# VHH binders against FAS1 domain-containing protein YDR262W, part 4

Target 1, 246 residues: FAS1 domain-containing protein YDR262W, of Saccharomyces cerevisiae (q12331)
Amino acid sequence: KNVVNLITFKDSNGKLHKRLAPEEIPPRLHNSQVNSYPLGYKGMRDFSRPAVNLDDILGTQQRKQQEFLAELSPLSLESKLSLVNEVQIFASYVRNDVETYNKVSDPNEDLIIIAPTNRAVSQLTLKPWQFPNNIDKLESDGATEKELDTAIQENISKFVRSHIVVYNDDKNSYKKVSPGCTLLQSIDFTESKKSDSETGGDILLKKEGEVYYVASSRDEKFHAVESIENGSNGVILMVDFTLVGP
Below, E stands for the ipSAE of ESMFold2; O stands for the ipSAE of OpenDDE; V2 stands for 0.75 times the mean of E and O plus 0.25 times the DockQ between their complexes.

## First folded at step 1 (VHH)

Design k8 (framework vhh_8k46_1)
Fold by ESMFold2-Fast, scan of step 1:
Structure k8 (fold): chain B 246 residues (1-246), chain A 123 residues (1-123)
Amino acid sequence: as target 1 above (246 residues)
Amino acid sequence: AVQLQASGGGFVQPGGSLRLSCAASGRTFSSYAMGWFRQAPGKEREFVSAISWSGGRTYYADSVKGRFTISRDNSKNTVYLQMNSLRAEDTATYYCAAGSPYFTIRDYEYDYWGQGTQVTVSS
């Protein structure tokens, strides 16, 4: 039987390649609710599965779900983080934590990344690698290079993981606490507090009018979200503060 | 839904101390701000103190600042009100309430209310 239309082309080295003809690629791939991707390519998101939607999480306007899905980028959160100039310091910390970097590159994850701006990170009195383990004190107390490296890596992992939420409704990853306000759990929260993992959280997300706000357990003041970037495996919320500090 | 049970009230002389407890049932306690309100006979319900969902922020009515301390233990699903230097004017039924994750002084913004615990300050 005839197979779907494939086109053959030669690269600059004379090698033959095959791909789907452009007209065989479904339009609005991100919005396919009844059709999965026509080929089962490894490393690609199933675009028919529900995407992270902030208005759904907050219980606000349902109409926004269709618009959000239409604007989903085929780029992963890892690619999006590398392209957003305002969060490059935070992005560099994400790259230094192998397990977290693997999550933001994974098309099967659904993440909410609360990304602090370069300004927000630069305004900290200690750098993210210097807390909560006191590196200067460990060094003055005679810690070995290996012990210092371990403490620094623990600090980096805690910092980046405190800014990332794994969205999974089966695990109660969010709790609606009032109209337009929802409690979220960071990766750090879920790893450190087994007894609270089903009921608590460390991040508040709310919407007032057309503006989204985030607060953390650090100071519990709401800060406006400056911009939102959609990726294939989640969303990035850019904020002017850090969720944890010294 | 969360259910709240207040306890720890009693009779105390002026200048004495009491500690009130509010035990919550349910799996969402740490999602709510918690407040303490009181009502004396013939008076309206008034705000006493509140604590945010994480425990990172507290607020006190001017009449109790420096004398009362609110705290919470999310691992025990419990809120506490430590009352020191008690005065006759502190005599009231004390209620605990749960609501919005950020605290509020407005009683009508709290969704869940416990039973009262009576505090009587008299010589």
Scores: ipSAE 0.000, ipTM 0.169, lowest interface PAE 19.4, mean pLDDT 74

Design k9 (framework vhh_8k46_1; at its last look DockQ between E and O 0.01; V2 from the best seeds 0.00; counts 0 for: pae E 24.2 > 2, placed apart)
Fold by ESMFold2-Fast, scan of step 1:
Structure k9 (fold): chain B 246 residues (1-246), chain A 123 residues (1-123)
Amino acid sequence: as target 1 above (246 residues)
Amino acid sequence: AVQLQASGGGFVQPGGSLRLSCAASGSIFSSYAMGWFRQAPGKEREFVSAISSGGGSTYYADSVKGRFTISRDNSKNTVYLQMNSLRAEDTATYYCAALQGFYYSKPDQFGYWGQGTQVTVSS
């Protein structure tokens, strides 16, 4: 299902705006969180801190810090997510998780966001707010509105956090697997009390030539990174698949 | 392709020591994380130890932690397992392999399995 999940409209002043189609917005959350930006930009990045460097993670080639910093945008990851039309469904889910949205807006974070396209999210058999907690079953079993909202929020948090990696500037901390390939841990993986975090990870990142590839532990197949957007507090890797699913 | 050969096994008394070696052919050995696994008669192959490609991270099964030390020399294309304070339950065929997946401690995540070397701990 290659559906366009954005609609365009003109306001009374003739300006063009885009927003998510109503059918793509999570129930119970769309009235309070969609198209709202309650968090202000918390100032500028401290450029004395090391920037996200994918080549350091992969051990393939180390760029000089000054050369890499020249590629950074003054715009935060929050601003970049808002501007990239192709990832607006994912961006909407990020805005629905307050703690994750705070990290994405924080100039003192360094993040790698693996952002699935609108197409990738639309092709899922269940929407991200519907798994891994079975919302339809909970509702059928008589769960209260508060219990449903909690389960939906847990689903959203797992979905967005499974796509975000916290960058570590100590390159020796990264688990190198094979030539140009490194094992990474999402925020969801590291926060799981039952995960084998000492010996495992849920994301593989590799580089072949000038193309980056990502695989998830869910299906173990590499998918090409379609584009990379640099922000002041990290990078966005756009991919045509989701790292977790039903 | 990487070819692996394990060696250094033998007969030793309880409390003794052995050092196993896993020699690799191929110039890309330094790019792979490596693991040691063992299999006793009638039992499944189990994790012993693993080391990252640069040697900066090491992992051990709880049963060998503090007694065994994994190391590597990328200039010699060799990974080592130093086994101290050996016990009768350490008796097994020991294998080396290169990591190919998401977990340093699971046999199904490794490939390029070498031939085993027998370690027997008995009085």
Scores: ipSAE 0.337, ipTM 0.676, lowest interface PAE 2.7, mean pLDDT 80
Fold by OpenDDE, look of step 2:
Structure k9 (fold): chain B 246 residues (1-246), chain A 123 residues (1-123)
Amino acid sequence: as target 1 above (246 residues)
Amino acid sequence: AVQLQASGGGFVQPGGSLRLSCAASGSIFSSYAMGWFRQAPGKEREFVSAISSGGGSTYYADSVKGRFTISRDNSKNTVYLQMNSLRAEDTATYYCAALQGFYYSKPDQFGYWGQGTQVTVSS
């Protein structure tokens, strides 16, 4: 099945549309004119804000090794995502969710991005834009272009937002559930008001020794984090699985 | 099934120390986070401490922080609880258990409960 990705483009009226594009071509943020991402976040990070620290979140005192990994990169997570070749499919989806892209570009945000590898995304039976709304069924049922576009956008948003955590100092975004294990809330979880669920989150983060592991709270199957990238406004955890699937 | 056997309990004066051990049977000890619980007469079983499968992370109840230390030796299939600066309120039967789920705050998430070892702190 031809791996197709969606690209968001702005029409002459400023309306955003989705089009299918080959996944092999990371949508280069071409010319500033078409993807008018609100230029607003040109500001410098407030340095009074502590950087996201995974060990702090986990309550693990092993400060020394994270310091080694915590190359304070002045680059935002948006920039970092663009540099990590192994997660470019995911990065392209992030770009197609304007609200999330803005968050990832905001130097004053604090985010944990669980970025699935290209392999992980490619191995899905359906593309992220094809679920959970069944696009094929909608098409077969005679859905309008607008309806299809809406459904596709919802799918993309859910996929992207299920892999990103907004870290807040009020500790409402995470809960320790076991030694070295923390339950996190994705943006999607928070938006769906599932916070009243018995689980209180949808992503599990664990550290064993020097290795971090991530799992969905749904199946609690932990996968090792393959690499960690630090940005000015958070951290990217690269994993060889997706937190959600068809 | 993993069998757990706790030992090391005894009678100590306030301010004294004890070291509890919990030996596990089986080859999969290293796959489980381990925890210590205690139950005093007429009280509910309460969480004391837990350690991750690899030993890289530890957690303590507020009441024992700074006084108790949990450790493990996976080569010996044993988890330890070093208890220092013991207090009368630490008097209880101590139990070790293996975490089956992911919530250390919930006793029902633990399994393979061993025999308890009595700790009595009295002047």
Scores: ipSAE 0.007, ipTM 0.244, lowest interface PAE 10.2, mean pLDDT 82
Fold by ESMFold2, look of step 2:
Structure k9 (fold): chain B 246 residues (1-246), chain A 123 residues (1-123)
Amino acid sequence: as target 1 above (246 residues)
Amino acid sequence: AVQLQASGGGFVQPGGSLRLSCAASGSIFSSYAMGWFRQAPGKEREFVSAISSGGGSTYYADSVKGRFTISRDNSKNTVYLQMNSLRAEDTATYYCAALQGFYYSKPDQFGYWGQGTQVTVSS
C-alpha cells in the first residue's frame, strides 16, 4: 500500500498533529524564473566562463578530459540532479532549501555538489530532518507547528549545505593542502566562519590515480567518488556516504 | 559568554526606514538563532522577528510582515533588521537576543540579551 511518511508534532495545547515528511512534499517552484527557461536554467550563463575543473582545484595534470566533458554538458546542476536516479533523496532536500536551490539553479554560480546516494542517506540512524536539532524533544516540549517546521528546515539546510561548495577563487573557497589534495569549504562552513580571511575547511578532496576521493576533514576517512556528473554551472560528485550525520 | 549590542535606532517620520544592527561578541555567534524584540512604554516586550543560525529561515510577527526584513552576516557576528514603512506604533526600544532554547517566538527561550536601541516614529 502507498503509505506516505508522516511525522507527528504536538502544539502548545498538547494537541497532536500530523505533517508530511519533507521528502514527501512535491517540489515547489520558486519565482517565475524557473518557468521562463525551457531547459530549467535560471538565466543565461556567460559561456566565456570556464567550467569547474577538479584537476585545477587539486593541482593535478589530468584537466583535459574534465574540461571537454564540461563543455559538452549544457544542462544545469538543477537539471542534472533531477536526472540522477541514485541521488533523488538528496535532490529533494536541496529543493526544500530555497536559498540553496537558488544557487543550484543559477547559471552563473559554480558549484561542487557532493551528492550522497539514496542508499547512503537511507542508512543514517536518523533522517536528515531529525538532527542536529532534536525534533522529538522539541515536540515533547510543546513546540508549535511553525516552530517544529523551523527546526526541521534548519536540520535539512545544514545537511544540504554541508554537501555543497561554492567554487570562487575570490572568496577563498578552497585551499590546496598538498599535491592532489585540497581542503574545501561547504556552504554551511562558510556561513559559520568568522570572516572571509578565516582559513580551514570541512571537506577534503583527493585524487589518487584516476579516482577522486572525498572525506570530512573531521575524521579524514576517504570514500571514492562513484560517478561525476558535469553541468553547466559545476559538477556533481556521487558518494556512498554522508559528510555529516547524527 | 555572548554580549549583544543593538544600534541604529533614531527618530524617523511615518513611512520612513531604519536599519538596526546587533553586534555580538564571542566565538559561537554562528551557532545561535537570533531574534529581535521590542518594548513600548507601559507594554510587555513582544516578539518582532527571528532568524535561524544559518540564515535560511526567517520569522516575523504579523504586525511587521512585509515591512521588516531580518538578515545576518556570520562573518561579522552581526544580525540586522531592515525596517521599512514605519508607523507610529513601531515606536519602541528594540532588543536583540540569542536563542538559548528551542523556541524562536518565545522570549523566555532567549538566554542572552543586549542593551536596546530606541526607535521613535513621529511626524
Scores: ipSAE 0.000, ipTM 0.078, lowest interface PAE 24.2, mean pLDDT 73
ESMFold2 (binder alone), look of step 2: mean pLDDT 79; pTM 0.788

Design r1 (framework vhh_rezetamig_d1)
Fold by ESMFold2-Fast, scan of step 1:
Structure r1 (fold): chain B 246 residues (1-246), chain A 124 residues (1-124)
Amino acid sequence: as target 1 above (246 residues)
Amino acid sequence: QLQLQESGPGLVKPSETLSLTCTVSGGSISSSSYYWGWIRQPPGKGLEWIGHIYYSGSTYYNPSLENRVTISVDTSKNQFSLKLSSVTAADTAVYYCARLPRWYSGSYRAFDIRGQGTLVTVSS
């Protein structure tokens, strides 16, 4: 006849959720100083820290440890993408790329998802499934239904994977281009990289004051990150532009 | 650029047939890359997929509605239409016409463009 203590909180979309009070969180989900494990063990998360440390990547380190705790969420990136109304078009593409969706759902991954808003996707002259393979041309050239479906899926996979970075907490794996500015590699860049060089990147992340900015090879302009949402297996950076386009 | 607009009566009597038309402007309905469909939202409830059609005339219907639903396409008018027979008060909803990329299959019915919606009330 024990009373379960629940707390009410708002997510980034303003929806109210209920969770167990911290003292009632299972040990595997609760930050505990008693627990120790090897460096590579990801069965238990330290929820006193973000899964992805943006300030560590940028070398800025301005945040105090206690400031992380207020921003942390036990929700996975899969759950977070489902709850953020502003990125539902992008989230739908993620759900339709099986390999990428499996990474987003994997508690052992640490991902940076640069999620374009519905507005940003809607402003494209071609939809994400229409480039870089020219679907209209393939169709007019007599492509079969299977060939069109394959080309469409390749387009979707490239679009989705161009917006996701696999985080590595080895600070030396990221190329700092200037103070507060670091070059990152998307999954698409990593899969498509030429054999003669592994040191490049396709995404720039920077911080000026308290605002984060993202740039891509597409338009060479920095765009402000509109919101940042921490999940248990990564972070979502919401932006009003797409990193690849027609 | 491409826009969809619903039209039809806002009031339908119980047991009669609900009839709506969607007009496509700024693009062609004769596209092999897309399905054209109908979704609805009853007051206070979530979205429900009704069905969709390919420009060739091939139709796909929600099994819970299939005995009452007919969707048709008129490529000469760049329109597609919904008929829902034997309506009851439970059919009162905002009805949307929408475009669905062909690669969406199974339970993933994400419509990428929809009309503004039209309220249909079933009342005597």
Scores: ipSAE 0.000, ipTM 0.129, lowest interface PAE 18.9, mean pLDDT 74

Design r10 (framework vhh_rezetamig_d1)
Fold by ESMFold2-Fast, scan of step 1:
Structure r10 (fold): chain B 246 residues (1-246), chain A 125 residues (1-125)
Amino acid sequence: as target 1 above (246 residues)
Amino acid sequence: QLQLQESGPGLVKPSETLSLTCTVSGGSISSSSYYWGWIRQPPGKGLEWIGHIYTSGSTYYNPSLENRVTISVDTSKNQFSLKLSSVTAADTAVYYCARDYYGSGSYYKDAFDIRGQGTLVTVSS
C-alpha cells in the first residue's frame, strides 16, 4: 500500500503547484539495500539497468531518493499514462504512434516523458495532428487518403517524440548548461540530427530549490513541473505547456 | 452535411446496462481516417471522455470506466454503439456521440470535430 503524497507549493509568482514530494520514501526502501538484500540472501540482485535519476542528470543532491522512487514503481509508463486523467489527450497521441507506444510499454527502456496537460494541448491553435505538415493544404492540393494519413501520422509522431527523452545513466551524455541546468535530446531531436557529431538538444531541464522546471531550448521559457509520476521504466513530468507547437 | 444522432432509452434503472446507438448520416463510418467515440456531461460537471473506436474495431476506453464500457461499430448500418454496465446515479448525464480525425485527443469539450446533439440519460428507479 504505497500511497505517495503530492505537496502543494507556491512559485516565485505566487501560483500554486502540486508535485511528488522529494522526501517521500516508501516504507520498504527504509529497510532495503539497492546493491544487496538485507540478511545476506545468496544470489543478491542489482537492478539490470539504472533507474531514471533527474538529480543525477542535473548534478544536484537527492539522487539516491529519486532513484529509489523510480525503481520501486510497479506500474509501467504506459499504465501510468493511461491512469493519469490530466494527460489523457497526450496519452491518446502516444497510443496512436505504434513505435513510441511500444517503447513506453517496454520494460527494458528508461524514459523521461514530459507530458503536457489536457489544458496545455487544448490551448494550441492547431491540434497536434495538424502540424508541422499542413494537412488542410495537402487535402486542398488533392492528396489521397493514404497520403493524408501518412502526413498526419508524421505530425503525431513528431509531437509525441518531441516530448520523450531516452534516459542515459552516463552523466557525460548530457550537456551541462549551468549549475542545476542540463540540455536534453528528445527522441525527435536524435532522429532528425544530420550527423553523429550533433551535440545540441531541444529540451532544458533545471531545478531551483525543490522545484523542477522544463523549457524548450528554442525560447528558454521555463515552466514548473506540476507533478512527477514514477513508473517502472521511467518518469512522467507533467507540465502545463507543449514543447512544440504550430 | 455529416450528422450524428444518439438514440436509446432516456431512463435506466440502477445496476442495469445503459445502451445507446449513434447513427451517422451524410458520410461514411468506414473511413480509416476517423475514429468515433462517446463523451458525456453529468449535470454541473465538465465533459468526460468515455471511449472511442476505429472502423477496424480497435477500441480505447477511459481507464476510470473501462471495466464497464463496451463500444462497437456496425459499418453495414453506418452506426456505432455504447454499452455501460452496472449503472448508478453517478452515470446520469447528457451523452454525446462524436467523430474526430486520428489522434486529435478525446478528453476535452473541443477535442471532437463533430458531435451529436446529445441525449439525456437519467439513472433512477
Scores: ipSAE 0.000, ipTM 0.185, lowest interface PAE 14.1, mean pLDDT 74

Design r11 (framework vhh_rezetamig_d1)
Fold by ESMFold2-Fast, scan of step 1:
Structure r11 (fold): chain B 246 residues (1-246), chain A 125 residues (1-125)
Amino acid sequence: as target 1 above (246 residues)
Amino acid sequence: QLQLQESGPGLVKPSETLSLTCTVSGGSISSRSYYWGWIRQPPGKGLEWIGHIYYSGSTYYNPSLENRVTISVDTSKNQFSLKLSSVTAADTAVYYCATDLPYSSGWSPEYFQHRGQGTLVTVSS
């Protein structure tokens, strides 16, 4: 299965438009068009290649890409997270953070979710609810149930939000650092950033050849993206590591 | 090391087609790492995105210009080109060829990496 990413272009009026990566267009568009064309379609241009003629039928390039996005991404990120067996532990933490879960289910959001696999989460020396607040120490020091619950929820929120990027037209949440490499800001980075302006983000995304790689900006150790799932309100990048840990 | 250079006529008559070529050196037009694009700056105005093409030949145009714009690649010459039809004085601008990433960055023309030096195109009789 080929999976796709959302990409964005700014027009002359300063507004942003979404579209699919070009390498995804020919196979899926070709298949739907073959079924829609009358007998004798073989006399027409090969639609596995870019066809200028398609613009006459579908309108502008951007309108054509928006229609194609709808066909490839009918399900929300919420539904996609529920269906991807390999990220169910991470998905369970997302469901436990109410504000973030509301974003994941919101059709008006645009999210990039870097989803660690079950294996990646299971390999952590502490569970996500146990760091960075030290729950065992708080309990030993006599913390109340309410204090423990608050610290646990803070831990969960930080873990979840450290793996999700919110795209916002007004803020331009992305910084190009080199050709093929972009610095992204997680929700956790944007919410905790006060007077530290030296770092532009906490997640690195790059593409080399046809393979996508993700790294924490702290160590710049790139890991290949194992799969990409598209939802109607964003994309899920599945990785075999966590961006934050104990 | 990656270098882009615009070429084409500096003067175009109204109603004619503006044709520009960008020559790529120090890298391949078939690279999957870049969109190959055109942007322009009319006198006294900001940068305006015209369109982009990917190594696969897929094109994306500014909706305001799409009925007049064609961008194409010539892999044998390591070049890509812009044709803008039915020009008027409003199309007078410095035209740049430039690269951008295919994903979620560089959405402002000022942010584009590997931009050519620019070529002034004047539309007049």
Scores: ipSAE 0.000, ipTM 0.150, lowest interface PAE 16.7, mean pLDDT 70

Design r12 (framework vhh_rezetamig_d1)
Fold by ESMFold2-Fast, scan of step 1:
Structure r12 (fold): chain B 246 residues (1-246), chain A 122 residues (1-122)
Amino acid sequence: as target 1 above (246 residues)
Amino acid sequence: QLQLQESGPGLVKPSETLSLTCTVSGGSISSSDYYWGWIRQPPGKGLEWIGHIYYSGSTYYNPSLENRVTISVDTSKNQFSLKLSSVTAADTAVYYCARGTKWELLRYFDYRGQGTLVTVSS
């Protein structure tokens, strides 16, 4: 009996989960060299796990994970960035850096995106494409169109990648500074080749009470995270400042 | 070539702690692409997720079981284990160890052991 391929059950939070019914698992696949159940790929889903656990990174209590409610199908970071109207300027810069945008769209990534608000980006004295390479100086010095385009694209890439962390659950890439405070490495930091340090970083993350704070490691001025959006391949922390500037 | 094998007692007395071990061969438990967990099937009922663990030590437990469940990893033996305390007859089930993957948008278990029957009886 029970001829259905999948069964539905509710957890203690009332959320629906799908499980493969045992009679749908062919006996020949049990403890055989075939280590996969074709129908099992569709039958067992975990909607209750976030892609990135900020409390795990900070070393805070595990009870926190019991407080989240599973969504039916959490959207990707790419979709989340498109939907959060407060970060659209930053999101447009992400879309202009093809390799980084591909990471944001990749379901195999686990990313922490520290997304500056439209207000934060608009308050910069220079636009993100104008630093750290001085475009006005290059232009006045008679730089070629190709040289200007290269410098502008380098500026955009650096700005975007300075705001994104690749979460590595298996690496000792996070340096705990104090209880509830951890030093993280942006993509820009890891790809600069100048760091050559596995233990350094350029972003500080901390939690006090129920509020998360982010700072640039260089000036250590903490700013409260205004909102958190969970995606299937990471998390977005919305902040009122930029991690790199002119 | 990945293979998961449960081991532990087939009979446990009420109020005691059930202890099961999963031995992983043909693959590494230290990979960040995977999580490792336990599921069970009580007689005449469907599968129930118990919990899972990442190499980092991050754990997720079924809320209905969390006050009785501990899952741990031993990377030196390429094993992970389940401890379920204060067992009752309701804990009688076939217990499976399993591997899950982050490769898909939806998280799921893609590999399972053969299962081991645990009866809780005096």
Scores: ipSAE 0.000, ipTM 0.102, lowest interface PAE 20.4, mean pLDDT 72

Design r3 (framework vhh_rezetamig_d1)
Fold by ESMFold2-Fast, scan of step 1:
Structure r3 (fold): chain B 246 residues (1-246), chain A 123 residues (1-123)
Amino acid sequence: as target 1 above (246 residues)
Amino acid sequence: QLQLQESGPGLVKPSETLSLTCTVSGGSISSGDYYWGWIRQPPGKGLEWIGHIYYSGSTYYNPSLENRVTISVDTSKNQFSLKLSSVTAADTAVYYCARGRYSYGYPYYFDYRGQGTLVTVSS
């Protein structure tokens, strides 16, 4: 029995709407005909592998408060995403991409998740499931429901994967752009590049004083990281913008 | 003003088929912008998604109910219906019909619902 929690919200015109709660994803998008709940942990972390350390990535030798917080909070990125109210829209998109969600729940992964706030996602002119594939045009051109679902899932996967970096992946070699500033590769970038010889990236990370900043490499407009949540298998950087848009 | 109204028997015997109809007024089922579905709430339990249909006839069902559920649409009457076969006491619930669309990372977003109808399964 799958239980769905509906939440009610009021729009700017005072009209009431209902939606499925972020923690409840109906099984339709999963390729399974059985229970579609996300996969849990796959054993314990190999502590011989280096943990995510943003200061080491940036070449800074500042006090490592994030490492201390990680020792106090053994919760996975999966658990952390579920608990942070401000990123629940983004978290629901992560749960819709099975392969990425499996990485988020895997204790043997090391991830940097750049998580846009609910406000940041809500301010987009198109929802993440509506770009880069133009869903309205596909529907107007007579696409089937299956074709629309495929295009929507591709849009969701691209959006989610554009916000996640795999730490210490040999394919994600860190390029120092300037003092305290490093170029990173999202999962989307690594999967879209022509060959493993490409050493560019799509995300910029820097630190000024005690504040981290993130930018898209396309426009280099830096936004402050509002909070950092440490999990057992990586970190979540909460930001008030999206790395990709319509 | 959009309104959805459930109708059907309030009592169904075990092993029989539960049949409910949703009548839509103030809006058209033939719009490709929306899907139409059924949700239920057993006494003292949370809401459970049953399934939904597009006006084209494409259906999506909760896997735990898939072998027993059929949802169909009648565009000439602006109605859609639920058939749930081989019912047991566990199927006793308030049944809601609803309109949905894709939104904000929730691929099944329901933006309108009916008032609900209680269906009791007993001999």
Scores: ipSAE 0.000, ipTM 0.127, lowest interface PAE 17.6, mean pLDDT 74

Design r4 (framework vhh_rezetamig_d1)
Fold by ESMFold2-Fast, scan of step 1:
Structure r4 (fold): chain B 246 residues (1-246), chain A 123 residues (1-123)
Amino acid sequence: as target 1 above (246 residues)
Amino acid sequence: QLQLQESGPGLVKPSETLSLTCTVSGGSISSSSYYWGWIRQPPGKGLEWIGHIYHSGSTYYNPSLENRVTISVDTSKNQFSLKLSSVTAADTAVYYCARDFWSGYPKYYFDYRGQGTLVTVSS
């Protein structure tokens, strides 16, 4: 057989989940990704603790984890997104959604931002403002300028909110699907009128050795987190794919 | 569509080095999303993971084979290769190249395989 990414299963509540197939053999050491951030460069300074603890969500403790207190920054996620060259396209979409931008700049929030690289966004066959509402079809069907603007803004908001998780240090609120693998809910999942916001999720987060991995419920594949940036109100995980697409 | 294809000699003499190449088409070896590896199946036995290479250039080998195995990549040709030194009759197997999205779980998370190539070790 050639294809085995994730399996689907139904829990005792009748909900469908995607999970890693059972595996007993411990993984070999895999530490290709680094999460170090050079402090003092252009005046950056440490915080005394991280706003988000990914290991608490995953129930993991890694002896060779490269996350250090000295790597924390007092800069907000808003400032961090503006400084990370590799995610500027995504950052521009965040700025175009007022409510989400306000959350990213709010010191009272604790967020996990799964930020797709410029490469990842550029490879989409449709731009984020063009899906899931079909803008070309709406226009050809005679939609007004106001209706088109509304549909475009809805597309942007859905794209951005599908990449952001509100951190909660209540470990019981997160669904463990396997050791070191947890199902998370994006803001879009939680706020959607059609989603079951009390249960389920749309993002899988896993840690293997020192490396974090993310999968979308729609993609069935884990992607390694390329870098981690800590901010005063959360964390940015940079990935080479988008969690939603056309 | 992504396709992986093994190539190399079907017969290797004991004590020599087994050398195989995997040619990838329909996708890039330089993808940051995937690992590229080798697995084998001796006649009448189960699959055995040999090793894989990550986009950072890091290699991960089965500890039972690591002193004999080298996996390398040639991005200009979109190929990766296996060298297994000091072969014996126990190395006779069908060898597969594969793509894996999940490091550390190679037996269960290969999403694409070549069709396999039989390598016989005999004098």
Scores: ipSAE 0.000, ipTM 0.102, lowest interface PAE 19.6, mean pLDDT 72

